# VHH binders against Flagellar brake protein YcgR (ycgR), part 1

Scores and structures below are computed, not measured.

Target 1, 263 residues: Flagellar brake protein YcgR (ycgR), of Thauera aminoaromatica (c4kar8)
Amino acid sequence: MAELSTPSPASPAPLDGGRGDELEKFTLRGARQILQLLQDLITHRGLITAHTGGGHSFMTAVLKVDEERGRVVLDPSPDPQANRRALAAPRLTCVTQLDGIRIQFPLVGLGEGQDKGRPALFAPLPAEMLRLQRREFYRLQVPLAHELSCLLKAEDLARKPVEVSARVIDIGAGGVAVVVPTGAAEFVIGGTLPACRLALPDGEPIELDLEVRNLNRQTQRNGTEQLRVGLRFAALPRAADTRIQRYIFKTERALNAKARGGL
Structure headers, positions and changes below count from the first letter of each chain, unless a header shows other numbers; Kabat numbers aren't used for antibody chains.
ipSAE, averaged over its two directions, is called F for ESMFold2-Fast, E for ESMFold2 and O for OpenDDE. V2 adds 0.75 times the mean of E and O to 0.25 times the DockQ between the complexes of E and O.
[cut] marks letters that were taken out.
Atom coordinates printed by the task and the answers are left out, and those that the model quotes come from them; centres of patches stay.

## First folded at step 24 (VHH; from f1 with T50Y S59Y)

Design x1
Fold by ESMFold2, fold request of step 35:
Structure x1 (fold): chain B 263 residues (1-263), chain A 120 residues (1-120)
Amino acid sequence: as target 1 above (263 residues)
Amino acid sequence: QVQLVESGGGMVQPGGSLRLSCAASGFTFDYYAMSWVRRAPGKGPEWVSYISGSGGSTYYADSVKGRFTISRDNAKNTLYLQMNSLKPEDTALYYCAKDLGYSTWEFDYWGQGTQVTVSS
């Protein structure tokens, strides 16, 4: 099923930063906040992955912030091809972590030059930086063998109450994504589904309120239509949050151990 | 608190050998892959080597392949880098980094580094 015998070469793409409304609350736009966070990266020698698109990336670091000229200075890659791709890219998506906090920011208008006689890359300061705790950005792909489900209390087309058992396909600290047959219920983005039940492998199901955040209709190759529903946890009690995070942590560790191969 | 402490650096002649160590604490060491990263004077960071949590998979940058060997002792929570046939180009500050296991170079913690200087 979801067993890996080698390191996963196809890592998740960078998050769609401040362009997604759901991530706006984690987006820094203040000039002082941005400068301080960049300075923290410099001070801690932050290792940054700069994504150029097409699955390509290179390692870099912020060398300094030139406040007077309003630009950031980056180390170039030792690989000349990586530098050429970076200079040709319409934007760089920079991703790093500092003390387990994910930091992501775009750079546009990248140029090449020198800083104190050393080769360097230059760009205008980013207008925004995304700052997330790990639990706010990580989504565990649920192994099929776990058979996680969520009982949704929704309404049908005639606005009559219905209960729908939905398969959970991914889970994070902030919510789940589920799949239901198209037509099983009517969902409204922004709508609240009270008293739903999330079934984890350990203990009794968790009762929680869910908010519909996105809907995506999909047609399978055999013509079957399904609805992918993105659901956020509303007002989650600490005990429920702890159980969800424990499930995510233990499952992620088990999947990583299988990817290592074992004996 | 995650902590990574490198040691074993020093000055060595070209052709010499060094063995770097990285003492890890504050996390379940054998659950996570680890990497060595280096930064030469006036240059950006360069990934050097990777080892899976179990130690069963290792990878190397082309520039060090055949000369460097990464290993780990999960009972001692320690990562190693055996460096042989050292060249002046290997002069750098070497860091160990807690690797997130993606195909891109993404780390959540790294050490202060240990200096390796290769010079006649």
Scores: ipSAE 0.217, ipTM 0.685, lowest interface PAE 4.8, mean pLDDT 81
Fold by OpenDDE, fold request of step 35:
Structure x1 (fold): chain B 263 residues (1-263), chain A 120 residues (1-120)
Amino acid sequence: as target 1 above (263 residues)
Amino acid sequence: QVQLVESGGGMVQPGGSLRLSCAASGFTFDYYAMSWVRRAPGKGPEWVSYISGSGGSTYYADSVKGRFTISRDNAKNTLYLQMNSLKPEDTALYYCAKDLGYSTWEFDYWGQGTQVTVSS
């Protein structure tokens, strides 16, 4: 009976190391702003994924903000092992969304206790919260007719270099999702694929470095196994970024026009 | 706009069965993995089940393994959760959650939930 190993949650992709300067625009550091955002998460019953490191995470929610004590109260996991990992972790990376906007914040100094007689996790208020309004998290579903592809420079199981032509299924400012045949290459979450080539319809392929962020095995209706790979743009030249953004914008407009019956 | 609408919840006796549905819209449904997450009263959210975009891969929490079955109809943009042999501890608000796409076990959208109550 093959123990279906629960897919190890990939460590939250470090927020795209966009130039530290751009992230600052989206980082809340004000105490009042942080408190308000946490309160909003309570009001809207936001689901939070808390990453503990090592590919482990658990679902939680903010139960209460204790302004007087300067702490946040979280729901513990139903899994005692997850709670142990959380308490042992030097830092939790919490990821959630509100109104379609990605929110990320660190918690340090996690402790366990009771809130009104119920088990709870406690942490000091985060010093900062990242609210990413960026279009960067928007992923355009690539129309099949566009036939976007990405040539991946990867390694096989024997660590031999291989090139894999992958179909691009979605694209955003921060990365692409592709599909490859199962066994075509070995992918490691957090691994870098250097000097890959993204083919757009409007010109020469774009050379770029990609970081593996997500792996999802899929079986098609015809029984063929495929691997969906989520890839982050590790280093994107400015000219390439402009081309990608232009493609996304143009395609979205076309799709919206079609949906409105204008075609 | 992405929308997820859960349905099929209700009250059942222990040992009973329910089938939850989640209608998805506003995105290419088969490109994204989907999960069920539940929140019991006074407890934190619990991941219940995962299904890949194509439906070829499924995972279950140990607490529901052998009793629950996740499935999807990509032609209908619908996610399902068949729940058999229900127990009082299964009482919770059940959410349908869309995979973020960049990271595993991160979700960018979830519905309002459907209430499941198991009581004698």
Scores: ipSAE 0.166, ipTM 0.635, lowest interface PAE 2.5, mean pLDDT 84
Fold by OpenDDE, look of step 24:
Structure x1 (fold): chain B 263 residues (1-263), chain A 120 residues (1-120)
Amino acid sequence: as target 1 above (263 residues)
Amino acid sequence: QVQLVESGGGMVQPGGSLRLSCAASGFTFDYYAMSWVRRAPGKGPEWVSYISGSGGSTYYADSVKGRFTISRDNAKNTLYLQMNSLKPEDTALYYCAKDLGYSTWEFDYWGQGTQVTVSS
């Protein structure tokens, strides 16, 4: 009985300290703003993935904001073990979305209790909430004509280093999806591919580290099997980030112009 | 704009069956994994099932394993959940959720949900 390893919820990538300045622009620290955003999550019945660390998470929702007590009320997990992990965690990292915008916020000091006779989790109001603009999570479908590629440094079944040229099918600020021939290399979710090279049309390839986040075997209409690999940028220099963003922006603009009949 | 619209919910007796559907639009459907999540009254949200973009990989919560089947038709941009041997504890609002794309178990979009009620 192969223990179908429940895909470990990817721990939200630590907000890489290098993006600190950019992230500050998207970080809400005002009490009123935080309260409003939490209220909006309630109103919209937002689902929250709460990360407890160690690759563990559970689904929750904000039930109530108690302004008088300065606390947020969360739905407990139906899994008692998840609740125990949550209560034992020094920090809960909550991830959700509202209107297509990713929201991330920490909760510290989680406790359990009852709200109106029902089990609930309680935490002090977050000190900050990160509201990431759509742009950061937008995945641009790469036009075939651009022929973006990524040279992957991977291993084969024998753990021999291999280089695989992969076609990039989509790109965002956080990573790329690529397609490789089946059997070209062995990929492990959570594994790091160091010193890969992303080729953009505007200049020299970008050297970067990639983390494997998703694997999807696809059978093409012609019967050929290919592997789609979702890759996160593990370490992206600022200059590289700028180039990627520029490419995305330029390409989106061009696609939109074409869609409007302007090209 | 990404849209997810759930349907197929309703009231059913214990032991009955339902098939949920989720119509997806606004993104390349087969590039993204999809999940079903449910929220029962007075309970926290619960992940139910996962399917990869190609449909080649599926996962189920222990609570529904052997009873529920997740599937997708990529040509129709539709996600399905076949629910058999339904129990009262399966009563919940069921959400279709889109995977964020870079990682599993993170969702960037979900629908308004479809209500499933299992009662005698």
Scores: ipSAE 0.152, ipTM 0.625, lowest interface PAE 2.6, mean pLDDT 84
Fold by OpenDDE, fold request of step 35:
Structure x1 (fold): chain B 263 residues (1-263), chain A 120 residues (1-120)
Amino acid sequence: as target 1 above (263 residues)
Amino acid sequence: QVQLVESGGGMVQPGGSLRLSCAASGFTFDYYAMSWVRRAPGKGPEWVSYISGSGGSTYYADSVKGRFTISRDNAKNTLYLQMNSLKPEDTALYYCAKDLGYSTWEFDYWGQGTQVTVSS
């Protein structure tokens, strides 16, 4: 009985998860910048969602930045079980918004203690913080049950045109990530794939041009090699954009409802 | 610009009732789910209740289930939280939050909050 791994609610993609060169533009690594952004979160009383993995999350806030000790102080959850999960997690993925900008940062080495006699969570300062100014950079993890696919018009090693049916693993306003069998086609970063077809659950496939932005070879648990291809929408009709946005919104809403004890 | 303004907070005795309101502006109100979040002194933020854009779906934290009722008037761009059978542990700053829709408990906007104090 293959334990149908319940599609984990759309955990924000880890910062290190192969988001190509484009994320670097939005990644803060400077100590001063990181400190300033954390201070801004304090000033604005930022509501932070901390993801512990396995589909679990809790709400927190930055209480203090301790520059001398190089640590950030967070509010613990009112739920003791959430705190236990947080402390047991190898990595905490924190997500928040500031002035419409999505902020994401990892915390590692989480510990519990007291700050001024009150329970608190402590972690070393994050090494990096991601600021996503545009919604186009948000990626929805596509539920397996949706079976999104993209027909790629590519070339093989002999430069012969080939069509490859690729599974869509994540989607955003700006593009998709797909997985293809190794050797199915030759992809070149910066190359354009014309007249591809994105299949959404509702309606006819969308014809669009895609630009290859990232290539990551992945070995599956079963030993099979797959190629993850990050694709940008190079030319997206307005109607297609609307459909994609609607799909993302609807899916996110459904996932959130489920996570809150819904369906 | 998106604005959320909470009101209706105050001091009540245990067992009392309050009705919070949140006036929303700067976005299409009925397209977005809304939540109430609270922050008690010395505790982290806690999600309290959720309502879908249409108002057809509602969810509650276990701590408030059966006592609190979330509702909305889309014609008035207003979110409500009816709080009955209030307890001292309900003492908190209550925030109205616009649901981002990307993940559980993610919000893109929230107000300054309204203080609720339950004390004998």
Scores: ipSAE 0.611, ipTM 0.851, lowest interface PAE 0.8, mean pLDDT 86

Design x1
Fold by OpenDDE, fold request of step 35:
Structure x1 (fold): chain B 263 residues (1-263), chain A 120 residues (1-120)
Amino acid sequence: as target 1 above (263 residues)
Amino acid sequence: QVQLVESGGGMVQPGGSLRLSCAASGFTFDYYAMSWVRRAPGKGPEWVSYISGSGGSTYYADSVKGRFTISRDNAKNTLYLQMNSLKPEDTALYYCAKDLGYSTWEFDYWGQGTQVTVSS
């Protein structure tokens, strides 16, 4: 069970105004467009990964769009704990795909109720939706059971080379997020970690260079402190990219199947 | 267009207080967590404080814990940072930063910053 962790972000990466502009062009804010996109999700029976924070997520779907009440109806999780987390979360980050385009949108003000006598989750309609056309922005939450790891070539506080085996918690075409024990190594935002090794289930580890993009200290409920490190692929060979994409696709498919009640 | 406009900076003596404000526009403010980030001369950016979209969760850097308080008024699309017991080390340009999203813990927008100078 993924424990809720409290995020304490470390020093952010250098501020790049360019990222904001890039995201803006992919953001839908038109009410009609948003409604249409949500309807399309219903029509195509799109599954949604709803992130509740602390590394927790559950699979859901848009059941209905209620324009009159200005709300979206979501399928609740079969896990009562997931629903409780969702309701307690200040924000849900919903991730889905339509026609090969990754879509991300926030939901706030989540409530529970019934729709046609069935349990449902309700939220106000999102005022904006991000269509992530760039694959590098999508991050798959890696199931714990997959035990993906990345061997990081880093330095300790004394600037001595160290190797740290880090658990991969999310992965996308553009990079990975990993967790390491606090104090395992010293990371510098904007720094490059050369000749790291990403272990995928389908074969030999991929050797690649990683750039540190963000650092976040996380305290687990049990009091254990971990450092979350966001890493960008500095140079990804095409073959490696293909393997990563394949892994993401297969994993998503499996998660979706499970969410649908499949074994 | 997303806009973040910081204000409230100034010069203050050690031990003094300031209240920073950030006016947000161009996005659904309460959908996003917000942070304060500062940059001192000759130093890299330093994260200062975090607040969730609803305001229910707040976090602070160890360097400011107990002295600074982050808050937000979602009805006014405004982020605040109350800074008490200011120290010379707090001298920096302070930025209001919008979270990119849960998965990245990165920022996609920030303002021009407001200068805070703590000097005797």
Scores: ipSAE 0.008, ipTM 0.255, lowest interface PAE 9.5, mean pLDDT 84
Fold by ESMFold2, fold request of step 35:
Structure x1 (fold): chain B 263 residues (1-263), chain A 120 residues (1-120)
Amino acid sequence: as target 1 above (263 residues)
Amino acid sequence: QVQLVESGGGMVQPGGSLRLSCAASGFTFDYYAMSWVRRAPGKGPEWVSYISGSGGSTYYADSVKGRFTISRDNAKNTLYLQMNSLKPEDTALYYCAKDLGYSTWEFDYWGQGTQVTVSS
């Protein structure tokens, strides 16, 4: 060969735990819904990445659902070390997609055994399963070179209008996250910032209303404090949505090519 | 609708060769990385190889390095796997998967597969 192969890429990561309250409306907890979704994974031979913690994972599939015993049955890994980590893990986080829909579910109490004479892994049925359209879970990390910014129309401590130009650090179908200096404006979770302007590279700024969803303070190495502000798009016009999705698609394609093809 | 159709499987003697093909439709093929995955009888799925959207980078599982070569023809929307020096442990259902191309694996579609059987 002209090129030595690199190690296998890391398996897909579970969704960020800091978004747990935003994901609750996409969480299935009904027994019938869970059984149906597991059966769909069996029928379509869903390719599952099972995360065991510490950055470790293995590839598996649901072999069957044993309704009588209330258990799900998984294929073991051909890698014995992966199986040992799975059996030792307090929680196995399973991630897959089915027809472009992201599915994530926990398994607790994993054990080993046989299913019809074949080695298998067993766990109680999950108590919940997360089911998301791709647009609902993907957040693009914005490259610095793109210089995306959002002009926020907010208020200071004296309730006077103030405009803050904030750097956009990530963007998805439902909103953006920005960084501002601590004290640049007063933000209240649930508050609305009307007539903000999101600057994309390919045209005029998009005028939109934003809702403050979360606030996280951080102190940088140089001692400055910054505020990470999670903002939801309110009443997003169709044309604006189209431009945002186009930006995400083009940037994602470029980043994906570099991440796999550049190694 | 995304469609991935594998072909080229069959029965071969140990040490033999096969070339698998995967015909892709329903998406912009050259925008996405592709992977081959296999499932041996009675075992779970195993990732086999990866190729970037442009074809400029490839990766292989340790078990197939030096024996298998992944390639693609973006003008024909076709993915290939050249399999040389086949061993009985290569017996499996082989299928191609549309790779979303992040630094981590994530697949959203895969084919039904083509059977490869290596027997003495």
Scores: ipSAE 0.233, ipTM 0.698, lowest interface PAE 4.4, mean pLDDT 81
Fold by OpenDDE, last read:
Parts: structure tokens; C-alpha cells; sequence
Structure x1 (fold): chain B 263 residues (1-263), chain A 120 residues (1-120)
């Protein structure tokens, strides 16, 4: 009985990732702003993924904001084991979206208790909440005609270094999704692929480090198996970021023009 | 703009069946895994089922395993959830959720939900 290993949810990137300065403009630290955003999450009944570390997460929601006590009330998991993990975790990373905007916030000091006779999780109000505008999470579907590729420096099953040319299928400010032939290399979620090369149409390839964040086996219509790999940009140089953003913008504009009947 | 629109909810008796649908637009549907998530009254959200972009891989919560079947028609940009042997405990608002793509079990979009009520 092959234990179908349930894909372990990848832990969200820590808020303190290498783009500290760029993320600051999207980080709410004001008490009123934080309270308002949490209230908005309640109002909209937003689903929240709470990451407990170690590749574990559970779905939750903000039930209440207790301003007087300076705490947030969350729904516990229906899984007692998930709740135990949550309580044992030094920090929860909560991820959600509101109106297409990704919201991420840490909770520290989680406790369990009762709210109006119902089991609940309690935490102090977050000190900060990250609101990432749609643009940051926008993934451009790369036109096939652009033939974007990424040279991945990976390892095979024998841990021998291999270079794999991967087709880029989508690109965003935070990373790329690529497709590789099955068996071309071994990928591990959370693993880093150093010194990869992203080929954009506008010039020389961009050298960058990539972190494997998602793996998805796909069977094509023709029966061929391929592996979709979600890759996060690790420590992207400013110049590279600018080029990527420019490409995305230019391509989006072109696609929109075409959609509007522009030749 | 990404849109997810759930439908097919309703009221059924215990032991009954429902088929939920989720119409997806605004993204390349087959590139992304999809999930169903539900929220019961007075309870927290619960992940229900997962399907990979190609449909080759499916996962189920233990609470619905053997009763629910997730599927997708990529040609129609539609996600489905066949629910059999429904129980009162299955009463919830059901959401379809789009996988973020860069992370497993993270969603960047979900719909307004469709209400499923199982009651005698």
C-alpha cells in the first residue's frame, strides 16, 4: 500500500526574506491599520492558511478581534494533531487573500481556550501585516512564442550535478513556474538551485538562485509525463528584478492589445 | 481577472448526493491545482479535496474519503466535487480554491462559495 505521501504544504517564505526594503512599503505596522485589516478578514469570512512549520499547515479564520485584550481569536483545526502542532509552534505564519491581495502575518504566543463556549485559538495581535498588491502575485502566463527558458542547475537521483533546460510557463515578481521532463532531475521542496539562468527575450540570461516551492506531476494530452516546478527567486539582484518586471509589463501590454483586436 | 464561481449546492437528505461545480476564468486552468474547502457553521475552515493541474493526482480529507470525488474538465475550465453519502456533518459553505502555484496547499483565489445543507 504505497502511502500516498500527502504533499506537505510548503512553508511560506519568511516575511524577512532578502527583499526587506521592498517589502517594507507593503508592511502595515500601525495598530489601527492592523485592526482594520483583521476586521476586514472577519467581514469577508476570509480563509486563512496557518503554517506551523515543518511543512505543516491548517485552514483557519479570524473569528474575532479583541481590542481590549489585544488578541485575535482563530478557528481551531478540526484535526487535533494540527492544533497540537500549532500550539507547539513558536510562530504561526498566516496567509490569506482579500480582493486578490495576498496578506501574510505572523502570530506569536498562540494559546487555546474557549470563546463563547466554543474551542478557539488565541494569539496577541500581530505586530505587522504584509499586504502584497496583486502585481506582486500576478503570474504572467508566458506566451509559447516567447520560448522563455530557465537553465536549472540540479542533481539527478545519484546526486550528480545536471543542467536541465526548462520551459518557463509563468513568471511573476516572486518566481517562475517551469516544466521539465520527468526524471530529468531530482527536485526537493525547499531546496535551493544555485546559479540558474533565466533567459528573457530582451538580452543575456539572468543568473539567479532559485528555491523549489512546488512540484506537480502532469500528464500531457499526448500521454507524456512532465514535472511542473514552482520556483521562487532567491536573492534577486535589483537589476534582474527590473528586467523581469519590464518583461512582464511589456508582455501584458502586448497581450492586452491583442485581446482588444490590435494586430 | 481571476474568477471562481461555485454552484450546485442545495439541500439534501442524509445519504443523498450532490455535485458541485466551479467555473474558473482569468488564468490558465490546467496549470494550477485546485482544491475544495468548506466552512461549517460554528466551525473553522476545512480542506476537503485537492486535484493537480492535470488531474493525475487527487487527495482527500479523511472525513470525506470514499464519499467524495474531485475531478476537473480542463477543456471547460471547470472543477467538480461529487459528493455521495452525504451526512449532516457535511453541511457547510463549499469553496473552490486556486492553488498559488509557488507553494503547496496555499491558495490565492477562492469563490464566494456554494451552500450545502444536509438535513432530514
Amino acid sequence: as target 1 above (263 residues)
Amino acid sequence: QVQLVESGGGMVQPGGSLRLSCAASGFTFDYYAMSWVRRAPGKGPEWVSYISGSGGSTYYADSVKGRFTISRDNAKNTLYLQMNSLKPEDTALYYCAKDLGYSTWEFDYWGQGTQVTVSS
Scores: ipSAE 0.154, ipTM 0.610, lowest interface PAE 2.8, mean pLDDT 85
Fold by ESMFold2, last read:
Structure x1 (fold): chain B 263 residues (1-263), chain A 120 residues (1-120)
Amino acid sequence: as target 1 above (263 residues)
Amino acid sequence: QVQLVESGGGMVQPGGSLRLSCAASGFTFDYYAMSWVRRAPGKGPEWVSYISGSGGSTYYADSVKGRFTISRDNAKNTLYLQMNSLKPEDTALYYCAKDLGYSTWEFDYWGQGTQVTVSS
């Protein structure tokens, strides 16, 4: 029997930066753009795989950006050997994803120290960051008038079952994105939510399993905090798949007709 | 044990056609979306095409749209890629991938690949 060939690409291997012409259009080199993207990673608590070479890596996060000193501050590994490898490496290649976009950046000159009395890793700001927006995945932005909702069967912090009615903000062939109030439930990336119910305008709600693929906390303009949860359809019967596609097609056609005079 | 085995690659002249197959085993095939991904010599991976678990929805990269057709036979647990009007830039190792999640670049498993070479 053939061997299992590859792991999940949730934290994929680094792309070769030596292919500059193919990747140049996705590369940020402006200082302001780099600072903004690093701040986005901090705000969203993005998990980063830091590759030290020799097939070794560790999980980290950007804790802060020190603009005055031109430095980025990283969370050290709890494994002292991983930290030693990182400090010995001539280059640390950081790979992560944010809202389905692959982000990759090098850090050179990594050092250790303290940040507010806690161990931390420090490096100069990267000179470049790759932001790869590959693969267009169609997602319908759901009109508010449709009031599309999904009943989530989730858990609280104590792993007690809770039900959360979440507004669907977009929908596509592979899943939905929903918004819930911050703290309504605990969600874990990779976790499954069995027996959820998706309410479409046409017909009865669809019972389906959902898998959490991304989380993003945001403060609305009015000060209300909410959590955007990206959910994959884990199991979906053919009839339900067809209903979802018909809803998407009909709604897109109606929205395009209003926006473009019937085209 | 989950396995994905690609086949159907080979050498072909520009303008020719090939049909790739991907035999899947070890999981409930029709409950998962599938994608084709390719890697040209010395290049990074490029997503090519996507099909939903039921087969009701398909998407294509702009570089192959109109020339390639993704399909699946859920009774045979097999994914296909019909490639027409092949160009030298289509030369690559082609992988099928079990597609996870709503966002891009979330693949669970992929095979060892099948080589497609387009040259005169």
Scores: ipSAE 0.011, ipTM 0.361, lowest interface PAE 9.3, mean pLDDT 78

